# Designs tried in a protein design chat: VHH binders against Extracellular exo-alpha-(1->5)-L-arabinofuranosidase ArbA (arbA). Part 4

Target 1, 316 residues: Extracellular exo-alpha-(1->5)-L-arabinofuranosidase ArbA (arbA), of Cellvibrio japonicus (p95470)
Amino acid sequence: KQVDVHDPVMTREGDTWYLFSTGPGITIYSSKDRVNWRYSDRAFGTEPTWAKRVSPSFDGHLWAPDIYQHKGLFYLYYSVSAFGKNTSAIGVTVNKTLNPASPDYRWEDKGIVIESVPQRDLWNAIDPAIIADDHGQVWMSFGSFWGGLKLFKLNDDLTRPAEPQEWHSIAKLERSVLMDDSQAGSAQIEAPFILRKGDYYYLFASWGLCCRKGDSTYHLVVGRSKQVTGPYLDKTGRDMNQGGGSLLIKGNKRWVGLGHNSAYTWDGKDYLVLHAYEAADNYLQKLKILNLHWDGEGWPQVDEKELDSYISQRLK

## First folded at step 1 (VHH)

Design o10 (framework vhh_ozoralizumab_d1)
Fold by ESMFold2-Fast, scan of step 1:
Structure o10 (fold): chain B 316 residues (1-316), chain A 121 residues (1-121)
Amino acid sequence: as target 1 above (316 residues)
Amino acid sequence: EVQLVESGGGLVQPGGSLRLSCAASGFTFSSYAMYWVRQAPGKGLEWVSEINTGGSSTKYPDSVKGRFTISRDNAKNTLYLQMNSLRPEDTAVYYCARGSDYWKGEYFDYRGQGTLVTVSS
């Protein structure tokens, strides 16, 4: 059977790959080859004690992780939320190793990084992704619907916003001026991820709707900037914070709901990691790892045929 | 064919102890995280313990933390649950379960037939 994932992110410790995805306590898989995967662990056995205070409708699923290695620790960022609400928070838990057989293996929750509150915030505190800039400053991108995707500077221990705080709006779709600020609205954009390549930061975002099986409209767009803070411009020169975004990949008859990507450079090669729903398999969400190529103008490209040829396998 | 067979349940008085065992077959036991889950009369399933593939990491809900201990013997394909300071509210059918990789709120993909634990005077 194939690996069932939503919102996949990856890292490496030694010669072992680790895959993190949405699920109870955040689901963790390991692999030696990025094709054959074994269930490893979940980061939380018991939900964070603050979860239902932030999100009264929280159901135990932790969403949309990101994993980041910094100064000898692995930082796992996670989202606490409920569908259609911005009663949300991004938290962080840390571990010295990802090997569950190690005596040093222990997830230690550091609590809330940021929280969104209806009527106060025109953004949703979910879908974190970490990026270090060319000066070594670490930033978090995040967001879903409402007023779009934001970026803020993290403090030195990566557990809170820096002081003084620095925030930027990096991508946004138009939202009706008649829509109440407590409502998600029609601005179908979420799941930012930033990859630094050469002189550019590339911002990937998921447009459309996930989580609707065959009715999902999720697809990936991209823009780029020479500064991590933006503006991120698409291929036509349109600012992503003004509705810009160049199509990278979208669904077809076999694969639906393509999105929530991460992107990496591993051993000199570039990769796009995402989920896709297979129509022939009741729209089950499956891991996809695609090669990321670059055109003559420095824009990323993927081969849609790799959606068919990359097949993950769950080891027993 | 995946099989999980629980044993060790029975009647015990409040404050007592029981040790449950689960014999696993039909899969590579050492490659899976394992769980104990329970179902009290008229209630839903509740997970009570989790152990990683090598036995170095364990997790418990607050309702049993400090009282229950999960362990495993990979050479014998056996999972254990040591239950101490038992309370009437621990009365339930206890199931051995193999860790699930599905994100839809299912903690396990296979479970055994269960063993009944009754805590009463």
Scores: ipSAE 0.000, ipTM 0.179, lowest interface PAE 13.0, mean pLDDT 88

Design o11 (framework vhh_ozoralizumab_d1)
Fold by ESMFold2-Fast, scan of step 1:
Structure o11 (fold): chain B 316 residues (1-316), chain A 122 residues (1-122)
Amino acid sequence: as target 1 above (316 residues)
Amino acid sequence: EVQLVESGGGLVQPGGSLRLSCAASGFTFSSYAMYWVRQAPGKGLEWVSEISGSGGSTKYPDSVKGRFTISRDNAKNTLYLQMNSLRPEDTAVYYCARLDSYGHWKTGPDYRGQGTLVTVSS
């Protein structure tokens, strides 16, 4: 069996790779080779006490994590939400190690980082991703539908927005002016992730719809900027905050709903990590780790044939 | 009394064309930006085109850009949507709509018609 994931992110501690994904309490797998995966833990045994207050329709699944190592600690960001709603919050929980056999292993929830409230906010507080800029400042990108994807500066302990606050809109699609602020609307964009490579920050975003089996239209686009705050321009020079985005990868007859990527440099090589639904296996969500290549102009490229050649294995 | 009446929908083959019309009455048509929105079966409203009161500016999402053209005839109080290269994904009820004035952005749509069904199938 392959590893079942949605919204995968990864990190490394020592010689062990850890994979985090959407699920009850956030699902954690470990691997020594990024191919053979063993169930490790959940970050939460019980849901956060504030979850139902923020999101009355919350069903116990924590969404779309990101994992970030900073000054000897692992920061796990997670989303509390309900499908089609912006009654949402991004929270953070912290651990000294990812090894559940360690005496130091203990997830400590630090609570809400940001919250979106219908009618107040034209954004959805889900899909966090952490990026450190070239001066060591740490930022969070996030967002889904509504008014698009946002970026804000984190405070020194990475648990709250910095004071004074600094916010930027980094990507959006045109939203119907006929939809009131409580509705997700027509701007099918979410799941930002920023990778720094050479002189550029590359912003990846998922366009289209996930979570509809064979009717999913999810695909990945990219743009880049020399500043973490943007503007992120696509290959044609169009601003992602004005509907720009260059196609990186889309589905085919076998693989559908490609998206919610993370991206990493490991041991001098670059990788794109995402989920894809396998049509032949009832559109079950599968982990994919693809090589990221760079063209002569410095744009990322992936080989869609690697969707077939990367096969994760879930150890019994 | 504000009224918007759509027409021109129907069954069409993939790659075909349709022209939708919207007859507006009960307000000064040229003073309002007008919109086409659609709702596919089981889905929410999706904006598909916008035109300024004068007709001097138009906007489209990428899903229809290059295939759909919005236009208006202010002398006849009529809004049009020319739909070319139709795809099965364009199957929806299409609504003509008007928003409240710019200063009341939180009120949502103030008027829309009953809609006209467009079915794209082979």
Scores: ipSAE 0.000, ipTM 0.124, lowest interface PAE 18.4, mean pLDDT 87

Design o2 (framework vhh_ozoralizumab_d1)
Fold by ESMFold2-Fast, scan of step 1:
Structure o2 (fold): chain B 316 residues (1-316), chain A 123 residues (1-123)
Amino acid sequence: as target 1 above (316 residues)
Amino acid sequence: EVQLVESGGGLVQPGGSLRLSCAASGFTFSSYAMYWVRQAPGKGLEWVSEISSSGSTIKYPDSVKGRFTISRDNAKNTLYLQMNSLRPEDTAVYYCARGETYYKGWDSYFDYRGQGTLVTVSS
């Protein structure tokens, strides 16, 4: 049985990899080899007490996590939202270890990092991803639909925006000016993730629609900047904040809905982690870990054949 | 609980007219853009018309422009579609939909849709 994931992110503690994904309380798997996965835990046994205040239609599923190690702690960012709404918030919960057998294992929710409010905000506070810049300052990228993807500077505790606040728009697609601010609109862009490699920050984004089985149009685009704040330019020099984005990977007849990636350097090798829906298995969302290569101009590349050769296994 | 209930479908000859209605409940109707969408037999979902929350902005695809008219009555929580000069290719189930992108799940264009009303254009 393969691992069923949506919006996968990973980290390592000692010799154990941990996988976090969208689900009730955030689903956590562990592995010694990144192929054979065992259910570990969920980060929340009981939903955050503030969830239904922010999102009245919240159904208990926490979306699109990111996991970040900082000063001896693991920070798990998560999204509280409802379909088609920007009544949303990104929260954070913290743990000293990811090993459930440890006496130090305890998720401690630190509450809301940011909240989007309809009519006030032309953005959606979901799909967080953490990036440290070359000076050690930590930033969060986030966003879905509306006015696109944003980046803001985090405080020293990584639990709130820094004071004074610093915000940047890093990627967006055209949104109809005739849509009111309460509507998500047609600007099909979400799930930012930033990886620093060499002299560049690379911004990955998911374009199109997830979550429609065989009708899903999700695919990954990339741009890069020498500054974490942008502008992120694609291979043609077009700004991602003006509709730019260079295709990294798109689906085929077997694999559709490819997106919501994270990206990592592990033991000197670079990897792209994402979900993909397998057409032959009723579009079940499956974990994919692909090697990330770099061309002569420093652009990332992946091999679609690895969608067929990487096969996760769910252990009991 | 959001509910959308369509009515007014039926059999009509080519060149004829029908008026569809959609009764909305469980939300503040006047705060949402509304849509009509249709699905012909063996085809995917097709957008037919859009109207802003106030009724001031209206959009149609070229396939129905000049033949179909969307309107709304916010006091009655009702959406309408007046269909004139009907063609056999207009044969479809017509759905009333609330105007937000359904971000996750099968229906990613609309957060709520009714059960539909069948329109058959045939002689």
Scores: ipSAE 0.006, ipTM 0.164, lowest interface PAE 10.2, mean pLDDT 88

Design o3 (framework vhh_ozoralizumab_d1)
Fold by ESMFold2-Fast, scan of step 1:
Structure o3 (fold): chain B 316 residues (1-316), chain A 122 residues (1-122)
Amino acid sequence: as target 1 above (316 residues)
Amino acid sequence: EVQLVESGGGLVQPGGSLRLSCAASGFTFSDYYMYWVRQAPGKGLEWVSEISGSGGSTKYPDSVKGRFTISRDNAKNTLYLQMNSLRPEDTAVYYCAKEGSTWRYGDSLDYRGQGTLVTVSS
């Protein structure tokens, strides 16, 4: 039985790897080797008390987490939303340890970081990802559809936007100006994740549609910048905020819906973490961890054959 | 990828008829709900018709019910809107639209065409 995930992110505490994914209360797995996974916990036993006020159609599934270690604490960012709507918010909950056996183990919800409101905001407050710049300033990238992907500066305790606020548009696709602001539209872009490597920040984004089984068009694109705020340029020099993006990986006949990645450097090696739907297994969503390689110009590359060779195993 | 190309608009007198067409490509046409949406000068977008992938279900707002008929030819990847008993208030740019994905996107509309202008004037 392979590990069933959508929107996977990972961190390490000591010698234990922890995997977080979309689901009721955010599903958490642990592993000693990143191949053999054991169910650990969920971050919320009871849904956030504010969730249905922000999103009346909220069904208890928390979406698209990110996990970030800062000054001895683990910050788990999560999305509260409903299908086809930008009645959404990104919240944050904090823990001293990820080990459920520790006497210090307790998730403490710090509430809403940002909220999107239809007609007010031409963006959707989901799909958070945290990045620290080369000066130690922490930023959040986020977004889905509407007017694209945004980046803003976090305050010192990482629970809300800094004051004064600093916001940047980092990636977008064309959206009709005639479409009502309450509609998601056709700008099929979401799930930003930024990795720093050498002199560059690399912005990964998922283009296309998830969640359509064999008709899912989800695939990953990348651009890079020497500044965390952008502009993020693709291999042709096109700005991602003007429709740029260089293909990193796309689906094939066996694997479809590839996307919602995170990316990491672990023990001197670079990795791409994503989900993929296996056509031969009724398009069930599966964890994939692929090696990230770098070409002579410093662009990331993956070997799609690793979709077949990486096989996660769910223990007991 | 997804392409939607509207045609068939033009100038028509009140009480007249027009048939709009939308040529679709880049997706499995028969698997998606399709819509016609319009925008009158100085006004917001208004949906005017809905059809299921098979063509078995259609819906209309009261403003056009009984006058407009949506249909599709899945063999030709083409959507149609038959407009009868046209009124000056039907003057608008008409857009063909495809349903969005399920799960995260819900009922969001995807359209990429420039639309086709319908003017109802004496």
Scores: ipSAE 0.014, ipTM 0.223, lowest interface PAE 7.2, mean pLDDT 88

Design o4 (framework vhh_ozoralizumab_d1)
Fold by ESMFold2-Fast, scan of step 1:
Structure o4 (fold): chain B 316 residues (1-316), chain A 124 residues (1-124)
Amino acid sequence: as target 1 above (316 residues)
Amino acid sequence: EVQLVESGGGLVQPGGSLRLSCAASGFTFSNYAMYWVRQAPGKGLEWVSEINSGGGSTKYPDSVKGRFTISRDNAKNTLYLQMNSLRPEDTAVYYCASPTYSDFRKGYYEFDYRGQGTLVTVSS
């Protein structure tokens, strides 16, 4: 059985790979080889105490994690939200180790990092991703629909925005001028992830609609900047904050709804990690780890054939 | 007041063609992405096609890909759906709509503007 995930992110502790995904309490898997996966844990046994205050329609599923190792701690960012609403928050919980057998293993929730409130904010506080710049400053990208994807500077303990605050709009698509600010609108963009490679920061974003089985239109676009704050320009020179984005990968008849990627450099090799829905298996979301290559101009490339050749296995 | 008025439906034989139109008013049509959705008798809503605000990007589910073509005329505030090689399973009421955010992680979706619909019946 392949590992079924939505919104996958990964990290390594020692010789063990850990995979985090959307689900009750955030589902955690471990692996020694990134192919054979074993259930490890959930980060939350009970929902965050503040969740229903922020999101009254919250149903217990935590969305779209990111995992970041910093100064001896693992920071797990997670989203609390509800269908079609920006009554949302990104929270953070920390742990000294990812090994559940360790005496030091304990998730400690640090609470809300940022919160979006309807009518106040033209953005949705979900889909966090962490990036450190070339000076060691840590930033969070996030967002879905509304006014697009944002980036802000984190404080030294990575639990809230820095003071003084610094915010940037990094990618967006057209939004209807007649929609009320409380409505998400039709700007089908979410799930930012930034990878630093060579002289560039690469911003990946998911365009289109996930989560509609065979009717999902989700696909990945990319742009790049020499500054973490942007502007992120696509291959044609168009700013992602003005509708730019160069296609990286889209679905086919077998694999649909490709998106919500992370990207990593591990042991001198680059990887794109994402979910894809397998048509032959009732559109169940499958883990995909693809090799990330670079063309002569420094743009990322993936081989669509690896959607068929990468086969994860769930162990007991 | 936002108005969407679908037209062009009717009875057609299997293998036939129909072109649906949607006349939009009460909003700046050229600023909105648009959808065609359908509802077969006794079933839920099914997405049929989408087009971005400028008309340069279109998407289709496999059930209609290669047979249906969505287009728009922003100067006339009109959305079209050209339906070719029609099948009995295409029988439905067809609606034009503008999408809202959908939490499709759960299979949920909403449309903020949906017209009255136009009935398409594919039968001999």
Scores: ipSAE 0.000, ipTM 0.158, lowest interface PAE 11.2, mean pLDDT 87

Design o5 (framework vhh_ozoralizumab_d1)
Fold by ESMFold2-Fast, scan of step 1:
Structure o5 (fold): chain B 316 residues (1-316), chain A 122 residues (1-122)
Amino acid sequence: as target 1 above (316 residues)
Amino acid sequence: EVQLVESGGGLVQPGGSLRLSCAASGFTFDDYAMYWVRQAPGKGLEWVSEISWNSGSIKYPDSVKGRFTISRDNAKNTLYLQMNSLRPEDTAVYYCAKDTSGYPKFGEMDYRGQGTLVTVSS
C-alpha cells in the first residue's frame, strides 16, 4: 500500500523500515519491503509542553521530521511552527527502539534544540536534517524562507548547539527588500538535506511553494562541497548561498509539488526519498523513492519516469 | 526555474500608447493568474491588472480602468498589457507577476521579473 506522506524521512531497525512524516504528533509507518506500509505509531500522544509558548498558533501538527540513529538511540527531530511565521523551534525526542511492541519502546522528549524569534532571527527554525561529517562530527541543517538555510554543529548529546557554537549559511535566495524581517518574504527555499558521497557533501534544497495542490511550484535543486560547512556550489560554480542551485527534478502534468527530500545509501544503492502530489488523485501527497545515479562529473541524476512507478526499480 | 521577462517599455508622449509583453517560462503558464504591477519613482508598488488562467476573470483598479487592457496567449506563454491614453502619472517600472495564491504573498502577487520602464513625457 502506498502511503500519503508529506516531508518523508526513513530509517531501518533490524529487518523493519520506518517512515516518519508531518502530522499530528509525527506519523510513523513501518514496512518490511519499503513498498507496503502500515501505520505504526505517533511520536507524541500529547503536544510538547513548550510548543504554544514558542508558537501561539500551533495546532498540534508536528512538521518535517528527521530521524538519526546514534550510539544506541534514535533521535527524532521535529518542527513546531505556524504557517507563514518564524515563531518556531526544532525539538528532539529519543527512543531506544522503533518497535512499539518492545518493552523498551518509549519516546522521551529532550525539548528544544533551537528556537527562532521574529526580528531577532532572519531564519525559520524548521526542516531539520542531520549529517555526520568525515571526522564524525554531527551537524544540523535547517531553514525555510527568510535568510535561507543554515548549518550548525551539534553537541555530543545531539540535543543542542555545541559550545562554542559554530554556524554557517549554506543556501539562500534573494529576499525582497520590501518585506519586514518579521515576514517570510519572497525567498522560496527550504528543507535542506545533505548526503555525503565520495569526496563531496551534496546539499539538496526545495525551491518554490508546497501545499497548494495544483498551484504548488516545489522542485529540488542541488549543490556540492568538499566540506560539510560549504560553500555549496552548483553545476555552474554558483554558490548556493548566493542564489545557486542546479535543478535535480521538477513536476510534470501528473506529479506536482515535488520536494522535501531525504537521501540515503541502502545496501550499496543510493536513493532519493520525497513526496509528490498526484494530479489524477486530487493532488494527494504520495511517497516517492527514486534511484540516485551519478554522472561522469559526480552529479546526482534521477529519472523522472520513475515518478510513475510506485517504488524505485532497484527495490522491486 | 520560474522566469518572467518584461519588454515593450519606452518613452511615449501623453495620450500615446504602448504594449508591454511578459515572456514566461519554468512553470505551466495556463495554471496561474497573472498580474501587472508598477512602481513610480519614489512611490510604493501599485497593482495595475489581474487576469485568471483562462481569461475568464479580469480586474483593474479605477486609476487605469478603461485605458489599460490585460490579455494572455497561453499557447505562447505570454502576458500582455495594452496601455492607451497614457498620462504622466503612468510613468513607472512595470513588472509582470505570477500569482502565488498562498504563502508568501506580496500584495497578492510575487515572482516579479526585472521590469520594463515606461516614461510618459513630452
Scores: ipSAE 0.000, ipTM 0.110, lowest interface PAE 14.2, mean pLDDT 85

Design o6 (framework vhh_ozoralizumab_d1)
Fold by ESMFold2-Fast, scan of step 1:
Structure o6 (fold): chain B 316 residues (1-316), chain A 123 residues (1-123)
Amino acid sequence: as target 1 above (316 residues)
Amino acid sequence: EVQLVESGGGLVQPGGSLRLSCAASGFTFSSYWMYWVRQAPGKGLEWVSEISGSGDSTKYPDSVKGRFTISRDNAKNTLYLQMNSLRPEDTAVYYCARDLEYSGRYHDAFDIRGQGTLVTVSS
């Protein structure tokens, strides 16, 4: 009945909303009202030809997309990986329209944006999210576990890192330097997403563990900066790159594994989009769209009761 | 302090059986998926079996399916692997592994802590 999603992101084309999530070839839904959803397509009918070379244990599920509209094209970023490994890459595929009935509808894969290789990289090339700064420069945030979350400047085509490259560490939790670089470690942080609001960039991150049903500990934290490159400071002034992060929302007895958010401003209102596992429905992952409010100090707030009141419907 | 200690390996002849044990401590054992993985001489790690925290769900690769059985005793914080109809190609060091503290989507993550237990299937 409800829409089954993990790692949801959204965009709009004309009067139609499109929802992208982790799944075989990336799962795409469409809606006219952000409540009633219809299956639309998947972005890949056949897995990327390079996927098994980068990730030998890859099984066809593409993870954690982000969708970004730029100069008449839709850029869909996706992750190729395997559970517990940093044999990973973020790729990008482009389309002129999201309407499958259009004669212009065709996903064209542009290949790898970045790749992580064990022993070379203390980061995992998954969980991309795109943000344009106040000068029009486009950046990608990404990362999971290892050495935390990174941000780098994209080239003009949005298909690779800019030259010269510019990289920043934006958030991390403690990881023992005694651990081998091939191990993910216990620094439970991933899924960055940056929203610009007023004079601030807000960095959202998922702390804890997804993907364990009732044993999932996923929850959202936030920090902010006046510069896209950071430092992102939490409410106490602690740098997210030094273990900072202010709680935005966590699970309860009914809803578990809250995380992997995106955030948007639509028609003058702000929204947080995430998944949550419903305990009463065998921890099935469900779409949640919550109103995002701002307190007197400019910090985001959500109403936990909207986890119960937002109910997506899957149309036949 | 997370600890995983494997035991029960040894020399067996083809067609024989062996039961491996893994004693876990330092974490809430019943909350973690557990795995058996093996490494043959000169080869990489190979996934052998997995089991959910409750014990209700198990999976095996085709190479051992029908011959190996994974089980757990959450009251004793112990993981087991019953190996039947052993073959020379089963010769390897066997490790138990906790689900890595890594947010992923499938059951291939391995947090290996112990030295393993050697299983030799002799001709």
Scores: ipSAE 0.015, ipTM 0.182, lowest interface PAE 7.8, mean pLDDT 88

Design o7 (framework vhh_ozoralizumab_d1)
Fold by ESMFold2-Fast, scan of step 1:
Structure o7 (fold): chain B 316 residues (1-316), chain A 123 residues (1-123)
Amino acid sequence: as target 1 above (316 residues)
Amino acid sequence: EVQLVESGGGLVQPGGSLRLSCAASGFTFSDYAMYWVRQAPGKGLEWVSEISGSGDSTKYPDSVKGRFTISRDNAKNTLYLQMNSLRPEDTAVYYCARDEYGDYFWDEGFDYRGQGTLVTVSS
């Protein structure tokens, strides 16, 4: 059977790959080869104590993780939310190792990084992704619908916004001025992820709708900037914060709802990691790891045929 | 080949205690996270506790946290559930389960579970 994931992110410790995805307490898989995966753990056995205070409709599923290794610790960022609401928060939990057999293995929740509150905030505090800039400063990108995708500077401990705070709007789609600020609206954009390659930061975003089986319209767009703060420009020179975005990959008859990517450089090769729903398997969300290529102008490209050829396996 | 055999269930008064055991065979016990799950009459399976292969990490839902303790003896291939301060709502068939696949329920339940042991909490 293939690995069932939504919103996958990966990291490596020693010779072991770890995969994190949306689920009860965040689901963790391990692999020696990025093809054959074994259940490892979940980061939370019980929900964070603050979760229902932030999101009254929270159901125990933690969303859209990101994993970041910094100064001997693994930082697991996660989202607490409910569909169609910006009663949301991004939290962080830390561990010294990802190996459950280690005596040092324990997830320690550091609490809320940021919170969105309806009517106060025209953004949704979900879908975190961590990026270090060329000066070693660490930033978080995040967001879904509302006023789009945001980037802010993290403090030295990576648990809170830096003081003084620094925020940037990095991508957005048009939102009706007639919609109340409490409503998500029609600006179908979320799940930012930033990869640094050569002289550029590349911002990936998921446009459209996930989570509707065959009616999902999710697809990936990209833009780039020489500065982590933007502006992120697409291939036509249009600012992503003004509706720009160049298509990277979209669904076909077999694979639907392609999105919520991460991207990595491993051993000198670049990879795009995402989920895709297989139409022939009742739109079950599956892990996809695709090679990320670069054209003559430095833009990322993927081979759609790898959606068929990359097949993850669940062990035992 | 994989066999899980539960024991230790029975009738107990509210506030009482029971210790459940699960004898495992057919696989390398210490390589697998193990679970206790329960099913009340006419209801679905409910996760009760989880323990890592080494025994160093345990997890519980709020409904049993502080009252139930999962443990294992890897030398004896045996999983335990110590149940204290039992309540009428703890009445269920308790199953020992093995599942490595990142979800407490795989397909229509855990990949491997035993026949179960009945726990009745009643006056």
Scores: ipSAE 0.000, ipTM 0.131, lowest interface PAE 18.7, mean pLDDT 87

